# VH-VL binders against o27280: the designs that were tried, part 16

Target 1, 266 residues: o27280
Amino acid sequence: MDSMNVPEVLEIKRIVEESESVKTFIFSWDFRREVRPGQFVMVWDFRDEKPMSVSLIDPVRSEIGISIRRVGEFTDRVHGLSEGDLLGIRGPYGRGFELMGRDILLVGGGIGMAPLAALADEATARGMRVDALVAARTADELLFLDRLEAAGVNISTCTDDGSCGFKGFAHERLLTLEENHDMAAVCGPEPMMFQVMRILDERDVPAQLSLERYMKCAVGICGQCCLDDTGFRVCAEGPVFWSQELSRVREFGRYRRDPAGRRVPW
Below, E stands for the ipSAE of ESMFold2; O stands for the ipSAE of OpenDDE; V2 stands for 0.75 times the mean of E and O plus 0.25 times the DockQ between their complexes.

## First folded at step 1 (VH-VL)

Design bC3 (framework fv_bamlanivimab)
Fold by ESMFold2-Fast, scan of step 1:
Structure bC3 (fold): chain C 266 residues (1-266), chain A 121 residues (1-121), chain B 107 residues (1-107)
Amino acid sequence: as target 1 above (266 residues)
Amino acid sequence: QVQLVQSGAEVKKPGSSVKVSCKASGGTFSDYAISWVRQAPGQGLEWMGRIIPIFDTANYAQKFQGRVTITADKSTSTAYMELSSLRSEDTAVYYCARGQYYGSGSPMDVWGQGTAVTVSS
Amino acid sequence: DIQMTQSPSSLSASVGDRVTITCRASQSISDYLSWYQQKPGKAPKLLIYAASSLQSGVPSRFSGSGSGTDFTLTITSLQPEDFATYYCQQSYSTPWTFGQGTKVEIK
């Protein structure tokens, strides 16, 4: 059997409500199929498939977790499921994060903390010092703070409205954090990631960034992300990219495409 | 090499039901979903729903939900589409078509020859 | 539901002509688009899948392009056997939906 490309139907073992809009769905997993932080799976509700990052990798309990934010019809349907219900899982796919050095900075915005929570677990298990900057619009949208504390992560928070931690954006908070790191991993809205990348580049900190819009391309489904203006085939290597790879992409952090394919500022 | 062979034409009265069959020959049933697509005279194509036989799961277009039932018998590699409470506007050619149930787009690469269903008062 | 709109609804062309048919989705469907050919009295035949991949056995004069919302089917050097109606179809989200069709008439 080809376990990578054929969906395996798995029972939802446990559901964790992370916030009003985010749930983590936990499944038993056979770790003969390796899963690494930064990889994603295709989640299939027997109607539609959507790519979702893996947010929990627990070989001791033989479990994986997938965190899903309610943003449309598919995710609304999945949020309506209960423990004991079935979902199809295909994968994992994509390039995972690469760890190097002794200390790492994680910068996550909203649901972008999901793949970074899995990475934090691996980094701490390797004995690395982990600093996390967790950003959201409001305190209610800060995710995984309890998991990060349990893993021994040094946490800084910021919210746009000042309801928790620093009042402001992730990049503004990062400017007040002077400590150097051997590497960084960043995941969140593209405008946030672009600003964070620029600061890390100025500090000579190598960074890996996870781009949700390239997840489908990693499984051979290419549309808008297959080639950019430079001719670089970004979809073949995603969703995780080093900052030097993204510096060549003109649209990263500046523009998105509307339904007609026109460039629109974020 | 695989072929989908459908049952013969049907003439039905309003309010009755029709059950159309689609048998796969020369290939496997296990890696494929079977869709049902209809075409009214002189009109375009309309997707009704699909079944994934290995999981025994079916999905329907909302327009047909409650009137359509799609089933499969894995032992005979035969899929069925039953449409109830027939109306004259259900007069159409009904096609079955296979596609992989996973991967990019699941293109419908093999089609049955079609079954003409006429609903007349 | 995702609406698929084709242009033109019909066209007339001579053997040897280059024919282009366009298909627009009401929302982004990435590359989850297939093109089908239907001849009178016959079932549809898959020509192109994943927006640009040629189905095995289909002549190379057929090609597809596009992504997101705008897609094109091109037939270079039209042949008599290409008289048919052409449909685009999205499989990005259920229910799967087809364009209204483009009838190609050979003069």
Scores: ipSAE 0.006, ipTM 0.501, lowest interface PAE 11.7, mean pLDDT 84

Design bC4 (framework fv_bamlanivimab)
Fold by ESMFold2-Fast, scan of step 1:
Structure bC4 (fold): chain C 266 residues (1-266), chain A 118 residues (1-118), chain B 107 residues (1-107)
Amino acid sequence: as target 1 above (266 residues)
Amino acid sequence: QVQLVQSGAEVKKPGSSVKVSCKASGGTFSDYAISWVRQAPGQGLEWMGRIIPIFDTANYAQKFQGRVTITADKSTSTAYMELSSLRSEDTAVYYCARTHSYGYFDYWGQGTAVTVSS
Amino acid sequence: DIQMTQSPSSLSASVGDRVTITCRASQSISDYLSWYQQKPGKAPKLLIYAASSLQSGVPSRFSGSGSGTDFTLTITSLQPEDFATYYCQQSYSTPWTFGQGTKVEIK
């Protein structure tokens, strides 16, 4: 694992503005270092580093993309960068999504659509039928709709305020869908993922879920990525888990940890 | 506590089919995938495919595509591997193995010897 | 298919020796590598998963290291029960593939 823990300094080749708060940073990538949908990289701005999911995997152009939401000091600095500027990249890390069957449901909330956009590209390339439920608080926070449409994905939208598509939460929209799928992939806020997982479990639809917020180290060596009941190290053994694995984790969707390590309800 | 128990040895003629069973106990059958791995005499290990019983979805190594079928019966907690159009080169010990989603095999059956001869 | 090559194919060692076995993947497999021990007439037994994680019940003298394409299994103080063939296995991409095996013979 030594080579994966050394940052490589890469030039920002292109920046795509996905929304007012989200940008995708695109880098040339040597695909002798494979990267799979659902994996993440550590992004280093020479002051701080944060884990970011890979949102574009393009072997034809020899490019990867990393989508970043502006939410704090680190991401604000990164958003201030331009094409030609440099960032350190370590990785990829974690296990990626696994594709099975002939059709897949993607359920993404906000920035959680980032790793699912990469997965959608792979699934469509494999000839799978892809249905995506894209959820956000408001219409301006829906991400990757044009990219998903270009890939041939069947898109349903859902906003809390009803500004685009179904009015309500992702799990409420899912309850109105009667489509059968061979599998599902889910990424977004943990309470959303928990509710979606429960519905998919009751429908016997196997799901993989991505737990991005626990990625606090490169390879799971610090223990912060450990889930309460199972001892899973999210950055080493995740961030993608099958729903059958998460069914054994009593904290998933119910509790979080505060800085003192105490269980706190969402 | 987890145990995989396989069916007994088989002797088959070339061109026939063989179906090997693997019964799981000591855990929820549907919580894990089951893989089939074979080993010819004096040779290494070769992954044939897997099934995820909760999904009823099987994947196969391309070498075996079209002549291997892996199935699962959730009511009896039993996985099956059927190999058709048998050749002498199919003489091997066939193992079932509980498969973690990460792709490693944490518990193995005892193996089933399949001999293909005239 | 991803090719897994082990070195050496066989080795002889004495009880108490430090034994090192290497495994090379034909392409990067991150940490999707496991090590197994197989004794004659028996099913393989999982020793190490995710390149370096020790399986429950496996003695601490076994350890794994490496990432990308190059991996190592180490036995720090060889015991009589460690006479066996050892296999590496990648689970990065299907079909999952094994190395050809390394036979450890006690001198």
Scores: ipSAE 0.006, ipTM 0.407, lowest interface PAE 15.4, mean pLDDT 82

Design bC5 (framework fv_bamlanivimab)
Fold by ESMFold2-Fast, scan of step 1:
Formats: C-alpha cells, sequence, structure tokens
Structure bC5 (fold): chain C 266 residues (1-266), chain A 119 residues (1-119), chain B 107 residues (1-107)
C-alpha cells in the first residue's frame, strides 16, 4: 500500500569495505517487498535523503546491500557509521534491468559496478552466460571482482593507469573484445557509457544503461507532460534506459546541467 | 483492472495484408512489452514478435521477419501487428499479450482476433 | 530455437483426480518457464511463471516445479472448471516457444 513510501528505520547488520572509498551496508529485508537489480532506495541519515543503487539482493539470507562511495558530506557521515547503527530506507524505486536472451555483457566503471553486481547474480542464477568488463582509474578502485568470480562470471579488467589488466578506458578495451551478446548492461560515468553505447550500437547489441542523475526523477513529483528542450522527457522512469532512448538525448555524454538548468561540459 | 481489447475479425484475400490492434486499459502502457501470438485452427500457440513501447523496440521470430511489423502508439495505449503477403496458412486467431518488465511471462491476454485468408 | 515438448498430449480425468503434465526443453532454460490454461474459444490464462510462482488469483491446487530441462504442472484435486488445454512456454531465449499442449478431458 501507500506505507511503502514511508522510510523504515533499519539496523546496519554488516559493513563490507569494498575499497578505501566504497562500503557496502547490509540490512535485513522482508522480501514480501520485492527488489530487483537496477532499482534504488532512498537512504536517510535523519538529515538528508540520497538515492543509492541496490548492490546485493539475497532472498536466501533475507538481506539487501547498498554500496556507497565517499564523495561528499552525506556519504562522509554514512561512512562514519558502524554495525548496529540505524539508517532510514525508503523504496525500492525505479525500473530494474530487463534480462533477455542467453548471454549478457556487463560494462561497469567504478561504483557503477554496484548495480551490475546484483544483476550478475540474477543473470547467473537464470543460467545466462555473463561477461563483465570492469573498469576503474586504478587497480584499487576495481570493485566486486571476488563476487563476480564466485558467481561464475567471465571477467575482463581495465585501468586508466594500467595497474591491472588492459591499460586504457572501458571503450578501448571493448574494441578488443569481438564477442556477440544478446544484450548488454552498462553503468558508470556518462562519458564512458556514451562511448560504450556507440560501440554496442555499431555491433547491434541492445544495451540498457543506468543513469545515476535520473534517480531523483523517479521519486520526485514531475508532470507527465514535462519535456526538456530536445522533446525528451526530463523526468523519466529511470534510472535504467535502453540505448535507443539515450541516443535521443543530446546532452548524454556531452553535457550535464547545474542546479540552475544551464548546460555545463563534463 | 488490466484489460487488452483487440479489433474485430477480418477476412482477407491471399497476397493482401492485415493490421490488428490491441488497446490496453487499466495500468500503464510503459510498464510492459506487448507480444503477438497466433493459433491456427486446432493447433498450438506460435509467438510472432514483441514490442517494448517506451523504447519503440521490436523483435520478431525469424519465420515472420520481413512480413510482420509490430508498432505501438503510446498516446492511445494501442499496439498493432501488421502481417503482409497473406497465405491460407496464415488463417489463425491472433492474440496480443502483456509481458511485464523483467518477468518474461504473459500475464494478460487480449480476447483474440480471427483472421481468415481465403480466395 | 528451443523446442518444448509436453507429455501427455491428452489425458482423461475425473473431478477430484490428481493431474500431472510434464514439459521438456531441448536445452537448459533455468526457471524461465510459464504455464497457461486455455479453454475452447478463449484466450490463454497465466497460471504459473518462473517455473513455480503462482499467478495472483489462481487457485492453490495448481503448482509448478522443475528447473533446467524438465518441468511439471500439477493439479492436486481436479475441478470441473479445470478441463482445458494446458501449455508450457519458455522465455529463456527468443523466439519464445510453446509446448504443443496437453488436453485434459472428462473421462
Amino acid sequence: as target 1 above (266 residues)
Amino acid sequence: QVQLVQSGAEVKKPGSSVKVSCKASGGTFSDYAISWVRQAPGQGLEWMGRIIPIFDTANYAQKFQGRVTITADKSTSTAYMELSSLRSEDTAVYYCAREPSGYYTFDYWGQGTAVTVSS
Amino acid sequence: DIQMTQSPSSLSASVGDRVTITCRASQSISDYLSWYQQKPGKAPKLLIYAASSLQSGVPSRFSGSGSGTDFTLTITSLQPEDFATYYCQQSYSTPWTFGQGTKVEIK
């Protein structure tokens, strides 16, 4: 019912340190309220609410996990919490990833691997062949490699500095991979996702991309008739979009908008 | 309550085309895909293709590629299936069916549209 | 294409009987299997999805089981309204394919 929109105060059961800057917060979850990969929750620290992608969905243990990168005041406060402390959780919200076919390519950059790790778990459980391209600036920022390996995922890595795997960007590594896939799922910085999308489009691989900046649109009040200046709906059902929809957004991968609505280069 | 309502029966000549409509009501058109499934007299079910309306993306069974076109009009919550170069073997009841996002199942079906191809 | 084969093609049963219908996939489809009921002159109706999940509003006498290549639909105590044709369907890989159907008739 409507009570699904009220935050529940939940105890942090376990904290996993994924890297120096990323932690996964694990909570007990009642799976009568379903959660799917690609969905997000609103995390409330009793001051501010921020959207966070669900990175672990474990109905057997009755747990969900939320992976948070330390980037500002809110995330600094949350990172300061300990097991046993409380957070408010509202949701889940948004459109989850749609799985189809026999094989899937996952392309994740940095924290963008968080929702893709949950997707990898579901895809492998469904018997799909999963190939993951995990990208980061340095080896220390590659996330979830152990989880992906445990799930039976075929892993390729790349780092900007060459400290692990291919030296270069995700799209440069993808150009050296010549496999056909029934679909792809992509999550990471928008410039990376734009380049990856272009390559997948050339290869006729349908792709779903998760856009962090559109998570607020899924929980905010926005008229169904509200459109941006390109004729595309600014308040989408996100955060997951098909590549065909994103090709219509002139700003994707090139510009962002500041709080005043002005176009700013990435 | 979700309901899919299809257009009425058609009688067509060989070589012509037929366009069947499927109007969705009760619920949101953007939350699901629409598949088309046909059934020849006394036979089983045969999937023809699907469309994901919010992405305007359609895919088809290879047997029907080149002859079938599935489209959607989001403003009227209506999906269409057009089949060209009709043969007597295309005589069947044609169903639209809703495929909820992420579930890969047909949770609601239209009532069916009988298409008879005879000369 | 993934081929779906049902067994039996038809069966005769009485009210109160336990009925089982089997569906076999030509390759592993994990749990991407749905079961449908179709009555003469009517559209199919979803009974079971994800091999074992009961659709809302479907009586609890219907159940599904199996994974991989072998699947079963069970009706624990057949009712008069259950005389129909039943179809399995895989959604692991396009094209989606159906079994040939199993007709459940009155003895």
Scores: ipSAE 0.005, ipTM 0.412, lowest interface PAE 14.7, mean pLDDT 82

Design bC6 (framework fv_bamlanivimab)
Fold by ESMFold2-Fast, scan of step 1:
Structure bC6 (fold): chain C 266 residues (1-266), chain A 120 residues (1-120), chain B 107 residues (1-107)
Amino acid sequence: as target 1 above (266 residues)
Amino acid sequence: QVQLVQSGAEVKKPGSSVKVSCKASGGTFSDYAISWVRQAPGQGLEWMGRIIPIFDTANYAQKFQGRVTITADKSTSTAYMELSSLRSEDTAVYYCARGRDSSGYYFDYWGQGTAVTVSS
Amino acid sequence: DIQMTQSPSSLSASVGDRVTITCRASQSISDYLSWYQQKPGKAPKLLIYAASSLQSGVPSRFSGSGSGTDFTLTITSLQPEDFATYYCQQSYSTPWTFGQGTKVEIK
């Protein structure tokens, strides 16, 4: 019966429309329960519960934000809510990103920019130099560019169709960027993260990757969100992993776990 | 049990476009990558691109980027490949293939192929 | 792009023979290598993935080996149904690329 395992019913204080498919829901938060970039919460609409990364952490205003892409029935229902409506929130869960060194590279694809936006805020507040590579299929799907600019982040973009920035994939753009970073953080589609990790490994840049996989339980008690023979539970031991940890996981870049914990190909 | 069934042969004029379909049955469509691979008469295999329906993400070989569009409809378990600005060099059999791992690296199931002929 | 070169381009063999096909990558691809069989007028069929892992349902006479830049497909006792064209494919970096093919013909 602790507060992390019992949903708190919170009022939606503000909704930010990030794109046609993405909204950020902002709630008042009691920061006696600390939350770090890279952690997630379970969002409960009183019918279903889904994990969502924290995209805004603002202790000054006592607010957190959760960015949600519309991809199915649960997220469609949540997108239909208005300011003043209620959602259940459990958490935070998982280990967050660790910051080290003076320079950090962020590589985000689509909604994967959400946890990286929160990380960018913390890194800049600590005086780090932050470079962000923001990738999407089209210009309209690039997220958080204004927020990153306001934070003083050095931004590079790429789109598959060339509608903004470099025409091509994140890993192709990364090959044209300066190699001098003390660390990197990566979040996006798993195939993109796998390609990016390989380049960063060749450059001897330690990288943290966020595996926001589909998962059944928030705290990993059932063990169903495991990764292959390593026994890593994304909700308990992740979602953030160092690249050295993931290089030992046969499943990374090849397989995922469904809600029942079964190994399925991408 | 998993099967990929492609649309029928097409004859097209230079400068037009063609859209080939690939319907998956017997498996969970959304969890797998679908690639498109072509083969010109008497030639080898050439990868064009892939889509991962669960992420709604498509990636293309640079040679085809700007001319090829790969899409998926999860409600009908169907992937599509549309190739525009057709040239005689685009005459080939076009295969869809299911990726075994998360990036579509291994192709464990293949469609029967769709012959596309570009002629005036 | 990573170039894949197969050797030989064609070979003639008899039923019962040991057949060896080699594939060379223009750069190291670790074990990200697959082998396919294609019969005339048919789609390719996966035989081997991750350089040495046998696909379910593929006869044990097929085996793969190698790492880095040099890879081998071996058929230990060639059967009549094995006369086909064989392709290697790298899955290390996009665009994924195939070898030019090796045609195995009956002697």
Scores: ipSAE 0.000, ipTM 0.390, lowest interface PAE 16.3, mean pLDDT 82

Design bC7 (framework fv_bamlanivimab; at its last look DockQ between E and O 0.01; V2 from the best seeds 0.00; counts 0 for: pae E 11.1 > 2, placed apart)
Fold by ESMFold2, look of step 5:
Structure bC7 (fold): chain C 266 residues (1-266), chain A 121 residues (1-121), chain B 107 residues (1-107)
Amino acid sequence: as target 1 above (266 residues)
Amino acid sequence: QVQLVQSGAEVKKPGSSVKVSCKASGGTFSDYAISWVRQAPGQGLEWMGRIIPIFDTANYAQKFQGRVTITADKSTSTAYMELSSLRSEDTAVYYCARSTYDFGSGYMDVWGQGTAVTVSS
Amino acid sequence: DIQMTQSPSSLSASVGDRVTITCRASQSISDYLSWYQQKPGKAPKLLIYAASSLQSGVPSRFSGSGSGTDFTLTITSLQPEDFATYYCQQSYSTPWTFGQGTKVEIK
């Protein structure tokens, strides 16, 4: 395996507190190792290794940012780190988003906004018009709003509890948005993505959706990231799939798998 | 205003089945997750299972697996819970409740009025 | 299954008292915890979701706190309408489970 498969130990250059539960860790990055929005990295804390989305790609400053939500023991330990501390990074891995046309819609739920924030930066840099629907349970979990606004993105918000923006499901808000997009990029809870995908398909909007599955090897060897029906490996053939590819997958939106590979409900 | 209205009280014999309905109004039924929760006389709340109608997916608590069937009819905005092989300990009030599922939140913000089911010889 | 243990099982209190009810999960459930109030003969009513978020229309004297395994519901000035049974519920994984309940009675 090449140097991409072995973690490189990098110093945390800067930490941005995105919310009470989400931090972005920024590292110097040599862009001879190209990174695309929608690709992921494996973050190693010297005890365990987890996949994380790249949320900032800044070749001018030679920096990448990795956004991490505090959800368990590994992420609790990483959230306890300070600037100057070390993490292992291997990657990037996977297939990223492809941009097309002039007008793009982003639909993100929770931490799923992380790869979409990176995509928004690229899209605006190309002169595209970017609309974003940012969804969360509550207002305090809406991510990257200031950054998206500064980039010139037209933001709509949606919260389960109505504390900010539209109260209800993300797909319900989507029905009230203009239908004039050339493409869409979607990332968030899989049930949300399924509902959003159906609306976008009905509108004949090309859509790319980013899936998350349990990953260990990140290069398709261990099988932990496979989808039931197709044998697609999220780390190798995805994590970004076209909606047409996902329409062939009965698992999508129906259940998830725990680390032991058991089918469990959403 | 979302409202859940349940079918009326029932008296059943041991070994029979009961099917309780839960009709939604004032919202978009296909976007609900509908749970069923029961409460025996003088006791606490017990979650039985949940259906997500748009995905036609139901999940059940292990205790009820094999005896409970939860279904939904999107055309009438009605969820159903059928409990078979009834026993005297199934005497309870049965509630339906709406929850959200986009982020696995699982809180139940709208409840039906409850349906009393008595299992007696 | 995730077991939810409430404490105390019952308590007696007077109008104006501060009341605290605790709920412990058998494993970490992050902040996927809700609190419900139930009066005799009535359906439960949601008070708190996401451990600490107040449901619309619920008085501000109710508050929730905690994350992980240990959670608390607090009523800062008990009112006559607050005498009821209170339940916690986890929604981290199915089967969703309730605590056994805490009955708050008039002293």
Scores: ipSAE 0.006, ipTM 0.482, lowest interface PAE 11.1, mean pLDDT 84
Fold by ESMFold2-Fast, scan of step 1:
Structure bC7 (fold): chain C 266 residues (1-266), chain A 121 residues (1-121), chain B 107 residues (1-107)
Amino acid sequence: as target 1 above (266 residues)
Amino acid sequence: QVQLVQSGAEVKKPGSSVKVSCKASGGTFSDYAISWVRQAPGQGLEWMGRIIPIFDTANYAQKFQGRVTITADKSTSTAYMELSSLRSEDTAVYYCARSTYDFGSGYMDVWGQGTAVTVSS
Amino acid sequence: DIQMTQSPSSLSASVGDRVTITCRASQSISDYLSWYQQKPGKAPKLLIYAASSLQSGVPSRFSGSGSGTDFTLTITSLQPEDFATYYCQQSYSTPWTFGQGTKVEIK
């Protein structure tokens, strides 16, 4: 329990190249410390520490996977590592996804498919029917299509440029689909999640959405991690939220916070 | 109208492998999954698996895991089904069929003519 | 796997008869059910998808109904070309599974 506050130094067992910009790093994991889809860990390269969603949970092989997109100095350094190299991992942290009903819709944008891939594995193992709408700017940025299909997931794709599947955004594709689900899980850019949430609300489909913006506060700092003035805190109660919780948050999909905590438009 | 054209009949010995082809004529595999369905003499239809060519990935029924491989060549719009370790019980007509891969739309609207595979002692 | 049970396994009918074939899923599959017609020596032909939607080119005497676990295919006025074997198929979850078939024979 208290050892979760100190990074455990783990060996990179395997690296999977998911795309030109995304790699999944696989580690042996002791499942006496449970991990659920939607949770994240803090990854430490012995200089900086960053939050990363868990994208693979495999108790049979005693492994977890962490998918990392190359977007800056920290992730560039981590991408330069090889199998056998070491990283510090602490966690898991945060609220994971909850499953209910018999069928689930996953809507993922870019790296947001990472926690949804882990959820797809759990939902499939539970015997649920899983439909995934996978969105990206281009075909080369669509993630986990092979893993999802191998797991028996029904896949639909959309790309901004039309290079794979529907040409357009996830919410535009969702509007062309007549089917409803018992629940949905959504992860990706906040504007995409907001539009998808609105459609699912109109269809009476309960949805859970994962907000990556507050994972930077793994333990939580009061004020910075608040979603609204009632004291609702993403780092303490997230990153996964039900759509009804988020529908009351004025800034979701509209505003972000600067370093001083002020609202700034997207 | 798009058609799926399959390779001709095969006679194989037990323990050997067979590879059946399925080529789209008058269209492509874009936006479609290709399933393989077999039918033993006088029996019903049995789904073996499918491939989504644009993702180059396949999903198989557990009964055929380890014995069946489904592949596709997008440049020629041709799908293949290879079944290994053949037994007399594998004697059947093998069909390819297309469906869209969008949510729950696994209905197969275009079918190949079928390929008879006979496994004889 | 989801099991599909058809009834009857065979039936005898005359031209002009109303024919009803039923299909039961071992678990709820919503409306992800299709019906196919197969004539001797031929590939199956899609008749109905999404439980009740008629495939283009299929005569209006064919209709489908049902949701959840119980489904029905109806042929309202049987024609000579309708003597065939009919299969239901679920696409709710892989592996896709078919019913065992219903053979419609001349009485």
Scores: ipSAE 0.227, ipTM 0.674, lowest interface PAE 4.5, mean pLDDT 86
Fold by OpenDDE, second read of step 2:
Structure bC7 (fold): chain C 266 residues (1-266), chain A 121 residues (1-121), chain B 107 residues (1-107)
Amino acid sequence: as target 1 above (266 residues)
Amino acid sequence: QVQLVQSGAEVKKPGSSVKVSCKASGGTFSDYAISWVRQAPGQGLEWMGRIIPIFDTANYAQKFQGRVTITADKSTSTAYMELSSLRSEDTAVYYCARSTYDFGSGYMDVWGQGTAVTVSS
Amino acid sequence: DIQMTQSPSSLSASVGDRVTITCRASQSISDYLSWYQQKPGKAPKLLIYAASSLQSGVPSRFSGSGSGTDFTLTITSLQPEDFATYYCQQSYSTPWTFGQGTKVEIK
């Protein structure tokens, strides 16, 4: 068990360019170590370490994929890597998504589609009907459409600029869609998730939402990812939460803590 | 009025490939998905796969996976179905059909006239 | 894959008759069921979608009902132009699948 906290040095087997700013890094994986959609791993480039969601789980090929958006120094370095290069991976950590029912709705924004893509694969493999609302700022930032379609997922898109699908935000598009889902999984910008959750609650659709917070230890010790009032640790009790749990979290959709522990508004 | 017009009949040898075209007119090509459905002589309908041109993504029935390729050219509003490694059992009329790709979609409201493909030695 | 079973495979009827065709899914497909009419040498024509919604331009003598696993297509008064083969199709999940068809013949 403790060995899971030691980074394993893995070779990048393949790199998939998902968009201009997003790459998926694929690694060989020993599936004796279980991994679930919604869980994350700590990625170590031998200088810094960052949490990343698992976006691909392929037991047939014995591979996992991690999708990384280029947003800073760490990700800049990682995006500069090539197939055959090495990364340190430790995990997986956190609580993943639970599947229930027959009809599932996925609502994802930007890189938030990463864990949902993995969930979509599992759900479709189980014979579930999967509807996915994929949101992005522009058409070029819509992620995993090919994977989703290939898996048999019913896709609806929305873009801020209207370049693909519904012009507007995910919660606005959701208001125009059917209401016959047994469960929903949501991941993306927190303001989006907040609005989507409200709609789903009004529709009495059980929903799970994946939060993003600054995480350092990933094992619930350092407290950097603690949520106000509840004391929930995103790395331990999350990152996937039920809507009922998040209803108790005052900061949800309002603010987060930066690496210095300061409140940063969304 | 929206119409789908398919390419003409084909006669092919076993092991060869066939590519059928389906041109849409009278509507917005990018707002719909194009499915391919075949029908062997005296038999029922069999769904092969679909493409969503606006996403340039396709989904295939497992039976045809690796042997069928569905593509679309948005500039010409034309969808294509290529079937390789043809067998005698592939002798059928092949139809293209239009559907929406919204969550509640799945019905094919516009059909092409069909393309007869005969595979014989 | 979801299997669709139609009953009967064929039937004989006269003009003016009430005709009922049933379709059963191997699992629940909610209301993601469509009905098509096909005449010899012609492409299928959509009649009903979403189990009970009449396609534009289709005569009102056609109706669909059902949800879950059991569905029915009804022709209240069979007309000469209605002699054809009818297919149900599920779109609940891919691959989309069709029933084996029901041939409606003249008695």
Scores: ipSAE 0.861, ipTM 0.926, lowest interface PAE 0.7, mean pLDDT 95
ESMFold2 (binder alone), look of step 5: mean pLDDT 91; pTM 0.939
OpenDDE, look of step 5: ipSAE 0.828; ipTM 0.909

